# Miniprotein binders against q56419: the designs that were tried, part 168

Target 1, 326 residues: q56419
Amino acid sequence: MEGRTLEEVQEEVFKRHGVLVPKKELEDLAKALEEAGLLLTEKVEARLKEEEEKLKRERPMRLAGLSYPEGEREARAFLEAFRASYPGEGEEARVLLMPHLEPSRVPEVYGAALAALEKTPPPERIYLVGVAHRPLKEKAAALPVPFQTPFGPALPDLPALQALDALLPFELFNTPLAFREEHSLELPLFFLKGRFPEARVLPLLVARRSPELGEALKVVLRDFPGLLVLAVDLSHVGPRFGDTPLTRTLAEEARRRDLGFLERLAEGEPEAALAFLGANPTRIDGVEVVASLLPLLRERKGKVLAHRLDLEAPTLSAVGAGTLVL
Short names: E, the ipSAE of ESMFold2; O, the ipSAE of OpenDDE; V2, 0.75 times the mean of E and O plus 0.25 times the DockQ between their complexes.

## First folded at step 15 (miniprotein)

Design fb6 (at its last look DockQ between E and O 0.43; V2 from the best seeds 0.00; counts 0 for: pae E 9.6 > 1.5)
Fold by ESMFold2-Fast, scan of step 15:
Structure fb6 (fold): chain B 326 residues (1-326), chain A 105 residues (1-105)
Amino acid sequence: as target 1 above (326 residues)
Amino acid sequence: TEEERRFEWLFKYAREYLREGYESGNPEILRQAIELFKEALEIAKRTGDPEREALVLWSLAAAYFELGDKEEARKYAREALRIAEKYGDEDVIEYAEELLWELED
């Protein structure tokens, strides 16, 4: 890039595509391009275009062999072990709130979700709503392709996705690259596909509060009934997250904050749950999902099945996780 | 300044990648966080900001700890502590001491 720094290229690519390319990778690519005679930005954009084209066909597993087993047999045993980690019984779910945190950190919380799924009749489709970890062109997005899992591909519910798209004031199938690395969908999907192998899915990401998404989903769910899953983590505490360091007092506050939020959702009062999350040191990242889905959460009573705070004393941090059925 | 703007931009997204790596368990995302923190560290050193330098050094230690690289984690935590002690950064002193307690036995 004549007249541009690597820093400028890095920021421009991030602004245009939401992909943050490390300067070291740009340095390596620029060196190779001196021999090839190509421009750096054009080369990066060509690679991103190729990745986007692949995502139009299917979404590959990214965390297989890391957060869950790659093989179907091993994956089944893994799922059964997580169910066994929760000693309680589940409750039938019409709406399920579950975490998207690395499962090994909170096995009993995922076990509670599995217990709820055992009591739930197999849905024809699952509305899986996660949190965007990459910028989206709109407030929310979906990717209408098969998502690979060790249990086979989770197939998209194309008619329901199209119905949803038609009701929204923005293009639903925006920002495919945001789905390339998205654990808030991949980790819950592993458990959901394992329990409901025949269910189709609507993989949805929320980046910012979208009340129009909640209104549209209420209409679509009437015509295309299914299980609504909110894949959200709770309190984030610690300097790694830009928050205050973990103390015994702050851990107790995080637990009370998480449980107070979940309890108000369980009473069918999502506005009260949001209002309860006043000033902190602890913060809940799933707020934008709940705020978007208010019409689907009002007056639905349920039960908190599990809550845990994943404590990491060496980094003075904690992340809350819970399972709620409505 | 432009350097301050770029530091805040890098540090913000390095932290976001660190959080994503922790939540997903994906070592590649942790490695990306590390590279972004290293870019931020260069700016903190050039601008002569010991508070930013100490915090970035500790953040690198935390990222290497999550990656399972105890040797690099220990190295960066010690350097974070050295700078934090020199400039009286009580927060980073606490952060580094807690991490080193785990790493140094």
Scores: ipSAE 0.735, ipTM 0.886, lowest interface PAE 1.2, mean pLDDT 91
Fold by ESMFold2, look of step 16:
Structure fb6 (fold): chain B 326 residues (1-326), chain A 105 residues (1-105)
Amino acid sequence: as target 1 above (326 residues)
Amino acid sequence: TEEERRFEWLFKYAREYLREGYESGNPEILRQAIELFKEALEIAKRTGDPEREALVLWSLAAAYFELGDKEEARKYAREALRIAEKYGDEDVIEYAEELLWELED
């Protein structure tokens, strides 16, 4: 017990309860609690090992019934409702930036992504690049297994994944447990698989910027062409994210940062987009992904289709989401 | 100090859990964030750091709001308001009062 002795505990128990517990009984209790805690740790570790082995074979749905419907019929209706939330027309995407925020909070932003996909020829494969919310053993990771969706399994493109792994200075298939609950892949994948049921997927996570990943992907995309998807959110501001409460001025700044970032990406200037953010004062989520993928974003011009800063006035917090085609 | 270092670690981890809970909609993650924020709050009170105390109280209000517990959210938002009033921060006071009015619903 750091900073406290058994004698001090004994005295406190007596003061509160009027019973003097002998030092030996306190020692026995402390030992029993330590042993129980160790046993629980062993059970947790055994369960995590079992889950990791299962994840080496497939990645099950974790958000069905929470963020999207579990049944295929309902899931297709869900897609149509989201498309209808965006009244505009899309544009063909060779690179698509879309959110991973809870879909019901930004329905027209996901709708804009669907509009872009309907203008996009069905790809053979989708390079789906999300943001690791759990630590990875390396800067980036992939999980080369089927990801379950209400539309059937999204099958991995194993040859492309193996080519990517061979070009990296680290093992790409390094942290299966990080994919267990990773919504930045699962939520966008629902929409992508619903629109491109025959496409295979490269499910990728970035934890820390990796120039090596971008250079390797540039080579792999030449030999294995497909749709590149950056599954990222934008500003994160307010007390929900450990910030000061939003003001009207801070919300306007968050919108300005979001749009300025997207506009510079749309001009094919990803370095300028990163420089515009500086120290990233509104915590735009996609910075590490964009910084990794610079070779794939340079000189690609496009259009911002949608943006929302989703304000939650009672908590004085907000999250930005956008749809960008390149 | 050691307590200030522990506050910084607790607050950092609590913020990560709050963000994950917000993005996933998972109430168990939100409850974990609340536990960490409550420990950080005790440290902020012990060290006499009212700016940190108000920040944690607002974070707790946000977490309870996401859980759908309007009463706890209102409680922590009111406590944060009382601290902001002690500093005389007129902008924060106005925002906090407007937030509490919204939570009355």
Scores: ipSAE 0.006, ipTM 0.340, lowest interface PAE 9.6, mean pLDDT 84
Fold by OpenDDE base, look of step 16:
Structure fb6 (fold): chain B 326 residues (1-326), chain A 105 residues (1-105)
Amino acid sequence: as target 1 above (326 residues)
Amino acid sequence: TEEERRFEWLFKYAREYLREGYESGNPEILRQAIELFKEALEIAKRTGDPEREALVLWSLAAAYFELGDKEEARKYAREALRIAEKYGDEDVIEYAEELLWELED
């Protein structure tokens, strides 16, 4: 059997586990094994298994000191500053859609989320549904471990997670490595934990639309009530995402799609929101999450609190972010 | 070809990592993007595809910019510009010029 190349092994590992193993590391492993292909893959898998075992204990902060302060005092000041960046008042949320973009890029959007959280009674648990930016083994996944934050660990709601797993046709607790560096959970969790320190969390990732997830969550929420949070970004346009440089026309189209999407969600018409996007030519990030949670979004009326299309000037690209309460 | 398929895979996932790195601010993700782009660059050079080469060079510049490495960002942006000008890639010229402008103190 012609031994797989190091590149093929790297690709396979990435596809299977959502982890890019550096070529140098693969080379070192290959040299150590004097073999490539399956044996190398097995060795890589064994190492990844060790990392998975670490993730069985906790998910450490990856963006502390980068995206947000590591220290609790500084982190609280950070929260206050972000809240101050939004001049409006929030509304009580049963469902909160908020961004997962780098907070410094869209402070007022996060501020709007904080404003909503101020009007929200402390939930017993938070269903935090993020976007998988890496492959998952299944359509969705959960990591049932404490997530570290500057405000202390966000503890998992194991009973609710187990109930959810029992209702899904696939194993919920899959692809733990996908959670290791997933910012779509870490960034919103900072704000959520800061506001609701006693809330347990169900950290969920969606890679592909899972109607089963929405139906299962609808049942679970009956017995395990909590705040549902969709941590999603909106349009991604410009050269970084395969478009021409941002023009007025492209920006207007991105805003139109973002706002049209959010407004239809605010009207309790999530199917209409998805239909409005069609092929999603501006690449709204949250489509698969919304598509998975349709049963929870139907007939819920709410309000768009904030929206921003943030320009990255060096790449002439832009990302949309919004805050919606339902 | 196998090399073309490899290039497309590398470039696709490098762009995904670049996006994720931008969105998260995670430097490790950006480093992963850079590694993939570097491999893609090598393929583009070997295959003699200047359009792909220029695009990858700009992508590297963008990745280094996001990483906060202005020196490497300038280096790759200039190289992207040079190649793009040579082959008439107006898009990359514009991208590289804009990035260089942002990199000018």
Scores: ipSAE 0.025, ipTM 0.430, lowest interface PAE 3.9, mean pLDDT 87
ESMFold2 (binder alone), look of step 16: mean pLDDT 83; pTM 0.831

Design fb60
Fold by ESMFold2-Fast, scan of step 15:
Structure fb60 (fold): chain B 326 residues (1-326), chain A 105 residues (1-105)
Amino acid sequence: as target 1 above (326 residues)
Amino acid sequence: TEEERRFEELFKYAREYLREGYESGNPELLRQAIELFKEALEIAKRTGDPEREALVLWSLAAAYFELGDKEEARKYAREALRIAEKYGDEDVIEYAEELLWELED
């Protein structure tokens, strides 16, 4: 061994590769490697490189059997149940903002997104923009491979992805491992593929504000028109997220901040939406996505279809979710 | 101190596992979060920091709730509330009691 604790190895792997390796797995690996005289960190890095190579061919389902059913028939029934949870009608979307948290927590919000998709003509391609939950080598990234779903593989739009890559000042396909376990893409994709099975996809992750991404996307969308989907959650409040416990007043403030943000986006004023959150915004992961996509959001008017602040009673915590069509 | 640094590391990683486990529904990540939070809890108790202790207890309640273990979630939440009653805000205590009472049903 290297004379380091397992916790230090776990931290180093997370910093270098953005992968959370369970302590039990590190313990099991350390025991096996001790017999072979190998260093734990080197072995973990080799395994991650192998996983990265596999991601050059396809992106497998990670949440099937957990967040949604693995079988196509059961997946279809599951999706239709979410649509049924929203009593309203949708609106046609050129831009759709929808959540990416566990769907069972906010079924009516996902139902509103499905309602909007019912009113939207089937797009040839979907620009699916999620939030990176792992470090990226650049501000944004994409993975140009088929993404597996219970409704069949969502195929990449290679010409559009290549056009986007050519316009960016950085390599777009820069961090394949960040896509291995990325729910901000996988969960919205389940619903999008269920509604538009023939659409190709551009799976995009934003880690930090990238105005160059929004500028490039505006050009690419002109030549390769499609549906733009922002897969973002809203307020994150409470001890689960390292904050003070939620009170009624703080919950009301979170609802007002979420709705104020969405309503300003609906007026075609994304800069006003960002400014509304103030110097210390609630932990809204959508801030970096909206800030990156400003050229695509300006002067597009729309409608907020649904909003919910999902309360987690035992932790006095909450996550906001909403559906917005532009 | 070294123990304070250790607490911050454990709490940081436990929160990342909790967040990923919650968002993905992966029970192995939730179980790993629980292990890390329990280690952090031991440090908070030794260093005599009731705010940190309460925060870890609330986080353990969250992890158990997401695993579907409502009984363990309730136990940790009540313990957190007991500590918060000595050092926390009255509005927090009132809201926590209301939400926990609803969980009993």
Scores: ipSAE 0.023, ipTM 0.398, lowest interface PAE 6.9, mean pLDDT 83

Design fb61
Fold by ESMFold2-Fast, scan of step 15:
Structure fb61 (fold): chain B 326 residues (1-326), chain A 105 residues (1-105)
Amino acid sequence: as target 1 above (326 residues)
Amino acid sequence: TEEERRFEELFKYAREYLREGYESGNPEWLRQAIELFKEALEIAKRTGDPEREALVLWSLAAAYFELGDKEEARKYAREALRIAEKYGDEDVIEYAEELLWELED
């Protein structure tokens, strides 16, 4: 039925079988198929409930064999190749901003993050803050389970997660299904676990601006010190993202926009960084994360280690990625 | 209006799946985006909306290119260009011409 009219179906049946099926009967059959579709929806809902239950125990790898190797040995070689793609030595990080874009597109940016991690003392825990790509019941969420990686499971810091939950005006563990497929956590976690295999993790997603999250994290970090990681991508420009085609001028503007944002963060001025973006139509996925974490970013000076605008010339589109240490 | 609302919904979700596939590197999202774009294409054809048809055809070309299917990407880019030229959609003409130029060889 889809992509054809009832009249065309009626004519074809008559031509092929010499039978005329009244239009009303075709309408009734289409309605019966729609009712079967509702049964399929119920089955999907049941499967999602089962998957949600499994996510309460562990979070399996989704991108192994696609974005990074499945085997531990191959994964280690892969990680070392990314480190080698960045010629610098990095800087110690108390706060690390890194991308969550497909790593093969910006290897030098992930290499810069790895360089920073090499200069950073091993943290007892990592606060990994990504961007929700699926709806959350609240402004932010966490999943307090082991996240599988090729380097072994990244274990949750349950005491720190519970302390955070207690300080928030909403339930932190509110949308397990949102973590089923979430590259903004999985891709950075691959690199973080490879460098700090003993660190526990607080996997956090921000869907909408949550100042209460930043205030609560400031308190929790005092009692449970660790590395704060903002896993965010920068400019998204071009027709692939609903914008105008990328020209050299627009690419230069996107690069200037990304660097201006990162440089203001490096100066310890996150409000100025957000205001700088406020005049630009280009979407930056990290805006809601930065806006939520203001108390953790103010007066914290650092350095931009790398920036790249990944050009997809055939589609005239680009995504910005950067590494910033604070 | 019912058809128009359905088109906008399919197009919106197809774009979201396309972005997910691009950013994560997981080709399953690209395959899902292609399915949704194909459904949107049928609506554009039925409603006689060449502007929407050209845009969806180019979106399919972009999705297939990202998936690595250069043959399908070229096919849809050519169709997008043909419709866009007839309608005078300068944006889609530019998008399709650039993609076809990259697909040479």
Scores: ipSAE 0.215, ipTM 0.616, lowest interface PAE 4.9, mean pLDDT 84

Design fb62
Fold by ESMFold2-Fast, scan of step 15:
Structure fb62 (fold): chain B 326 residues (1-326), chain A 105 residues (1-105)
Amino acid sequence: as target 1 above (326 residues)
Amino acid sequence: TEEERRFEELFKYAREYLREGYESGNPEILRLAIELFKEALEIAKRTGDPEREALVLWSLAAAYFELGDKEEARKYAREALRIAEKYGDEDVIEYAEELLWELED
């Protein structure tokens, strides 16, 4: 083809774009290029640019028919079933911490979030802060386009997003491709849109600690008040996420760290919550989000409504999930 | 070495996709993890690293199990166990045995 191996093309794309394209996908492209006479690297880059351009218009559903129903009627019934899985009553939220894990694994935790949303007055906008599962060019990013849901598109709050961008020392709209496959936004958004169909959204991803994001959000929230949602999972333990098997001791440690983290947040002490975790040995992915949003979490008292450690016995692994209202 | 760096990159990203596939329930992401684990497996075989080979084989078994492909999961778990037993990798032996016991039923 172009005198290069598939391994060399894979490595070059990874270095330039932070995306590891499987050799199998490159083989399929290489076959098409041999017929057309195009260069493989140029074709991959053109494909990524095409995907990026599509994301300038809208963010399509990726998990409809998989993690939640595609049809509106079925989606509504799905929300009701999840709410019913939580036996308690919610509390009004100004800040909501909820999971982004596959909902069927922790139905009571999502049910607790729904209970809180039932007690919360409809916000004009939702600041939805998730965790980046793909590399970002900056510490944080946003995508200012409609996000499709079974309940209709969740529209971006463009004035609030632009106000936020203006206060940051980096370009907020910096990595559109990171939003193409992002369950930490899509899964919570399904539940939020079902409860607050008229609310606009600021879809935000955090990759690394950004104290400047928290300071900027504190300013923007004064002019553009809304519901702050931290869409984070808690402990990730076991061989699926590292090199240690899940034991009873490790599961107890994960539960202790999850609950200790959440309870300190509920006391309005986010610095104490981070200090409690230390080096984060059970890999709570909420750490970077909480560390970024300190000014928004201080002195806000609340309540932990639910917590579960989802056990995957065959892989000796577990993921923690919780619902916290502040 | 270059081969060692390539293995670490493939294995790290395959595990990130395995985590993403587990968390999202998206079978397409699980298939991406599987393909990257297969690339990592070929490097482990070529470089003669039984510890890495056993771990990648178990990771493939876990990915196929999550995808719902019980026969592929069983195949890879058995191979992981065989290599781990030969080289005394107690952790991978435990991982593979647990998965195989779950697949028995």
Scores: ipSAE 0.343, ipTM 0.704, lowest interface PAE 3.7, mean pLDDT 88

Design fb63
Fold by ESMFold2-Fast, scan of step 15:
Structure fb63 (fold): chain B 326 residues (1-326), chain A 105 residues (1-105)
Amino acid sequence: as target 1 above (326 residues)
Amino acid sequence: TEEERRFEELFKYAREYLREGYESGNPEILRFAIELFKEALEIAKRTGDPEREALVLWSLAAAYFELGDKEEARKYAREALRIAEKYGDEDVIEYAEELLWELED
């Protein structure tokens, strides 16, 4: 080694490119570089450019066999089981807020989303807005390629994506690598594609508040109407998230904050929902998404169909999840 | 100190990977988070910071539980509880004991 640890190289690559490179791969690369006379960082960057080029053609499944079944028949049964986990009726959605965490943790919440989709007429396109878990070059990004699912590829709505790109003050297709492993899009997409197999998709990631994205989307939705989906999780509390261990009081506070946020959104008051959270002490994901999409959420009244705070017993931690229709 | 800055950096990224691994169910990401937490744990032990040590131990328990490794999860959870008992927070201790019963077979 050059006096740097492989871990330091790994962190540097993640910081620059948002890609996790396993230490074993870095070890293999370091040995290959000695023989070829190349620097480790240069070799890794070359491989990431190759991966980026592949992502310009299609986005493969990453979580098949882990979070959902790979085969179509098994995937269909999986969806039906989740729907069955929710005892209520759905409501028609023009805007749907649903979670993106591991579905098995909150099956009734995903079931509520499925119930809403059953009551919703098939849209021509879905605006799927997730949360970036890797650095983006800009405040938001999209990837205009087919996303593979067990139900077949979810095709991009190229005309709508191009219309959106034209209205933004930055290049929309700016960080393909951020989409390589992005569960906030992949997990909701599994459910959405299962229910609306013919719908095209605009896969969008928000990293930071982008009011310009919300303004542009309002314009694009007039010409390209569709279903707006906010794929966001709610409170994140406990040691798993660098916080103190859960107490019953903290868990109750997280539930109250989650529901207060959702209920204000359901009243068509997204600014009030953001103000209610203040400094966001329980770390509700989706604050940046809601803040970006204000023009699309104002004066849309709806209903909270489900909420759960999923308790992770061994770690004294919890994640909130909810389904809201507007 | 330099070690304190290194701890904060490791812990910050390890938490992000742990959350991503949890939400996606991807075991490779969880294993990477574990490696970062283990390095952070060594720093917390060397600098004598029991609060940080406990937070890292709970996080390791979380990662191993997600991987299905109940033995390692229990090991780290028990160690975290031992340190938490020294804080004298009875509500935390009571809740932790209640939740750890779920690890018993």
Scores: ipSAE 0.035, ipTM 0.434, lowest interface PAE 6.7, mean pLDDT 84

Design fb64
Fold by ESMFold2-Fast, scan of step 15:
Structure fb64 (fold): chain B 326 residues (1-326), chain A 105 residues (1-105)
Amino acid sequence: as target 1 above (326 residues)
Amino acid sequence: TEEERRFEELFKYAREYLREGYESGNPEILREAIELFKEALEIAKRTGDPEREALVLWSLAAAYFELGDKEEARKYAREALRIAEKYGDEDVIEYAEELLWELED
C-alpha cells in the first residue's frame, strides 16, 4: 500500500485527467480499496473510465438546484426574471458573445443576451463555443451527446459535428471527461435551450487558440447554418486571481480593456481587438476563443448590449462580463 | 524550501477550485477550495510570509463570501487587510476599508 494524502491523489488525477474528484469520494474509494486490496489511483481511474463510458450516452445536469432550478416551471420563471433584469431591447444576432460565470452575479448581462435571442429567428442549430477549464488532449474538443437541461435534452447536431471532425487535423471527440463538469457550456446552454427548445447544438471547448477550428467552422457553417455563440468571460483581476488588491485604477483599467475589446469586435475587427489587449494583463478569457474564430468574426459589425465588472467586495477582486451581438 | 514549493502547489489548485466554484456557483467545489486554502494558510504562517498569508486570507474571504457566509468572509478580509497594510499602498487600504464598511450591515 502506498501512503499518500487524499490531496495528493486529487491533485494527480486533476493534472492527469482534468477532473476534480471530491475528497469525500476519494475517502469512500479508499475504504473500498482497503477491503479489495487495490490502490486508490487505480480505482479512481477505473471510475473515470466508467464516467467516460456514460458520457457516450448523455451529459447530465451538474448545476441544477445550484445555479438554476431543476424543475421546468421554476426554470422558466428564473429565465424570465433574468430577461426582466435588462430594461433594453435586443438586436438580432448571427453571432452572440455572452458570459459563462454564475448568472446571479450579472443578471442584467444575461438579460441582454436573452433580449438578443428574442429578436433572433430560431436557429436550426447553435454552435456553442466555451472555454475549457480542464486540459484537453487537443486544442479543442466536442462531445456528441444529448446535454440534459430543465427544458429537456439539447440534442447534438451529429451531421454538422461529423462534418467538422472530418475537416480538422485532430480528433474532435478527444476528451469526453472535460465535459463532465463544464460550466462554460452548461450555464449558457440553460438560457439558449430555454429560448430555442428545438435547436440542436454543437458543444465546443477551446483550450488553446486553434486557427484550424475557425477555418473548419467557416466551411461547416456554409452547409449547416446556425447561431454562433461565444460563451466567454472578460477581465479577471484581484487577489483571488493571483493579483494585487483591486484599486480604483485597476478597476478602471479592467473596464477599459473589456470595452475596448468588445467595441473592436463590434466593428468587425477581431485582430484589432486582440492587438488592443496585447499581453492580456487583466486576463480576458475570451482571447483564445476569438483568436480561434477570426474567419467568422471579420467584417461582421454589431453592438455591445451590456457590460458589467462584478466586484467581489471581501476579496477586492472582480470579473468582467458582457453581451455582444454581431 | 520544500514547504514553500508545497505552498505554491496547494495555493495554485485552491485558486483553480475557487475560480471554478465562483463561476459555476457549486458550493461543494467552494468547500474543497476552503480546505486547500486552510492548508496553505498553515504553511504561510509556519514559514513566516505575511504577504502570502494575507493573499490566502483574501482567498478564504472570497470562498466564504461565495458560500454566503458573510461573517466568516468579513473576518478573513479584515485579517488580510491588517497584514496587507504592511505591504499595500494608501489607495488599496482606503478602497478596502470602504468595501468592508459596506459589509458591516
Scores: ipSAE 0.060, ipTM 0.442, lowest interface PAE 5.9, mean pLDDT 85

Design fb65
Fold by ESMFold2-Fast, scan of step 15:
Structure fb65 (fold): chain B 326 residues (1-326), chain A 105 residues (1-105)
Amino acid sequence: as target 1 above (326 residues)
Amino acid sequence: TEEERRFEELFKYAREYLREGYESGNPEILRWAIELFKEALEIAKRTGDPEREALVLWSLAAAYFELGDKEEARKYAREALRIAEKYGDEDVIEYAEELLWELED
């Protein structure tokens, strides 16, 4: 607390770690430090370092008991209930696009993903590509540790991760802390581990478009074949996301943008999908992932299995979610 | 100004955490959004900006709604509506009325 304000500590932590810590958290920490005589910034840095060190060994569940059940039996019943919510049959996937939105909001969409996984031969490994919700030191990152799930730990494919790291112009394992609270990996992984309990995983985050990642993955997938999963949400519209209130027309436009994007991907034309979004302004998390993975998506034809625009009527906002097999 | 810059930074990240909390269902992230919105609210009040104040109050109502705290959500939505009506912010009036109708029923 000596010599620095809470605002200065908040700004410094944000600049160094990309995490904007509420002043109330810093205030509570500062009260504990008054007796110890430690600087608040030093204590925050020590806690972040401790958490980073823990993440070098394993990634614990953060959403168990919240977004999915903690117990294995309950988790299995939960997963089967989601499958039952989708009335159709799946199709075999070499590439699966699925959401990472809270599952209870779009159960049929997750059910469609489960249906596709039922038709897909068990892979030795899953390349799980999510969207970074925290800043990364590089354009992309991976965390080469077991990810805990109710179905047991999803083990990292260390040889494939090392092969990928060797081909990239940057350190792949560059930001462990970004994986601490990352629902774009945790929520899809719950479903993937439930269906493919023996598959190893490559947990990858994209923060900014990285063509070098797509080129490296194309090489690695030839030596280490597996299922490629793009865990991305679609349109984000309404006041919660900085837009105008959701009208019937705006919802129809969001649905049209989502479906136009997905259908172009299904035709094996990812550049056309990105151009379509550029011509039709939208906030889609998946843009940076698709742009990074172009070499893996070209000329792969497939099918859109499900799409839903989840409406939060009280805030006049919506989030799109879809399942696409390629 | 420096206070305007700080407001924009706090408000931007509070909205991103609100979005993340909605998407993940994580109440800890929602609580972080709430606290950052409260910091932004103090700046809006201090700088005498009723438009920013009303928008932040509505955002707090939305965050509390997502957290499941309907009583706090109603309080903030009513305050957002009061200020928005006084200063003629038609958008926030619509946002707050819609949220209140969902909560009061």
Scores: ipSAE 0.351, ipTM 0.712, lowest interface PAE 3.7, mean pLDDT 87

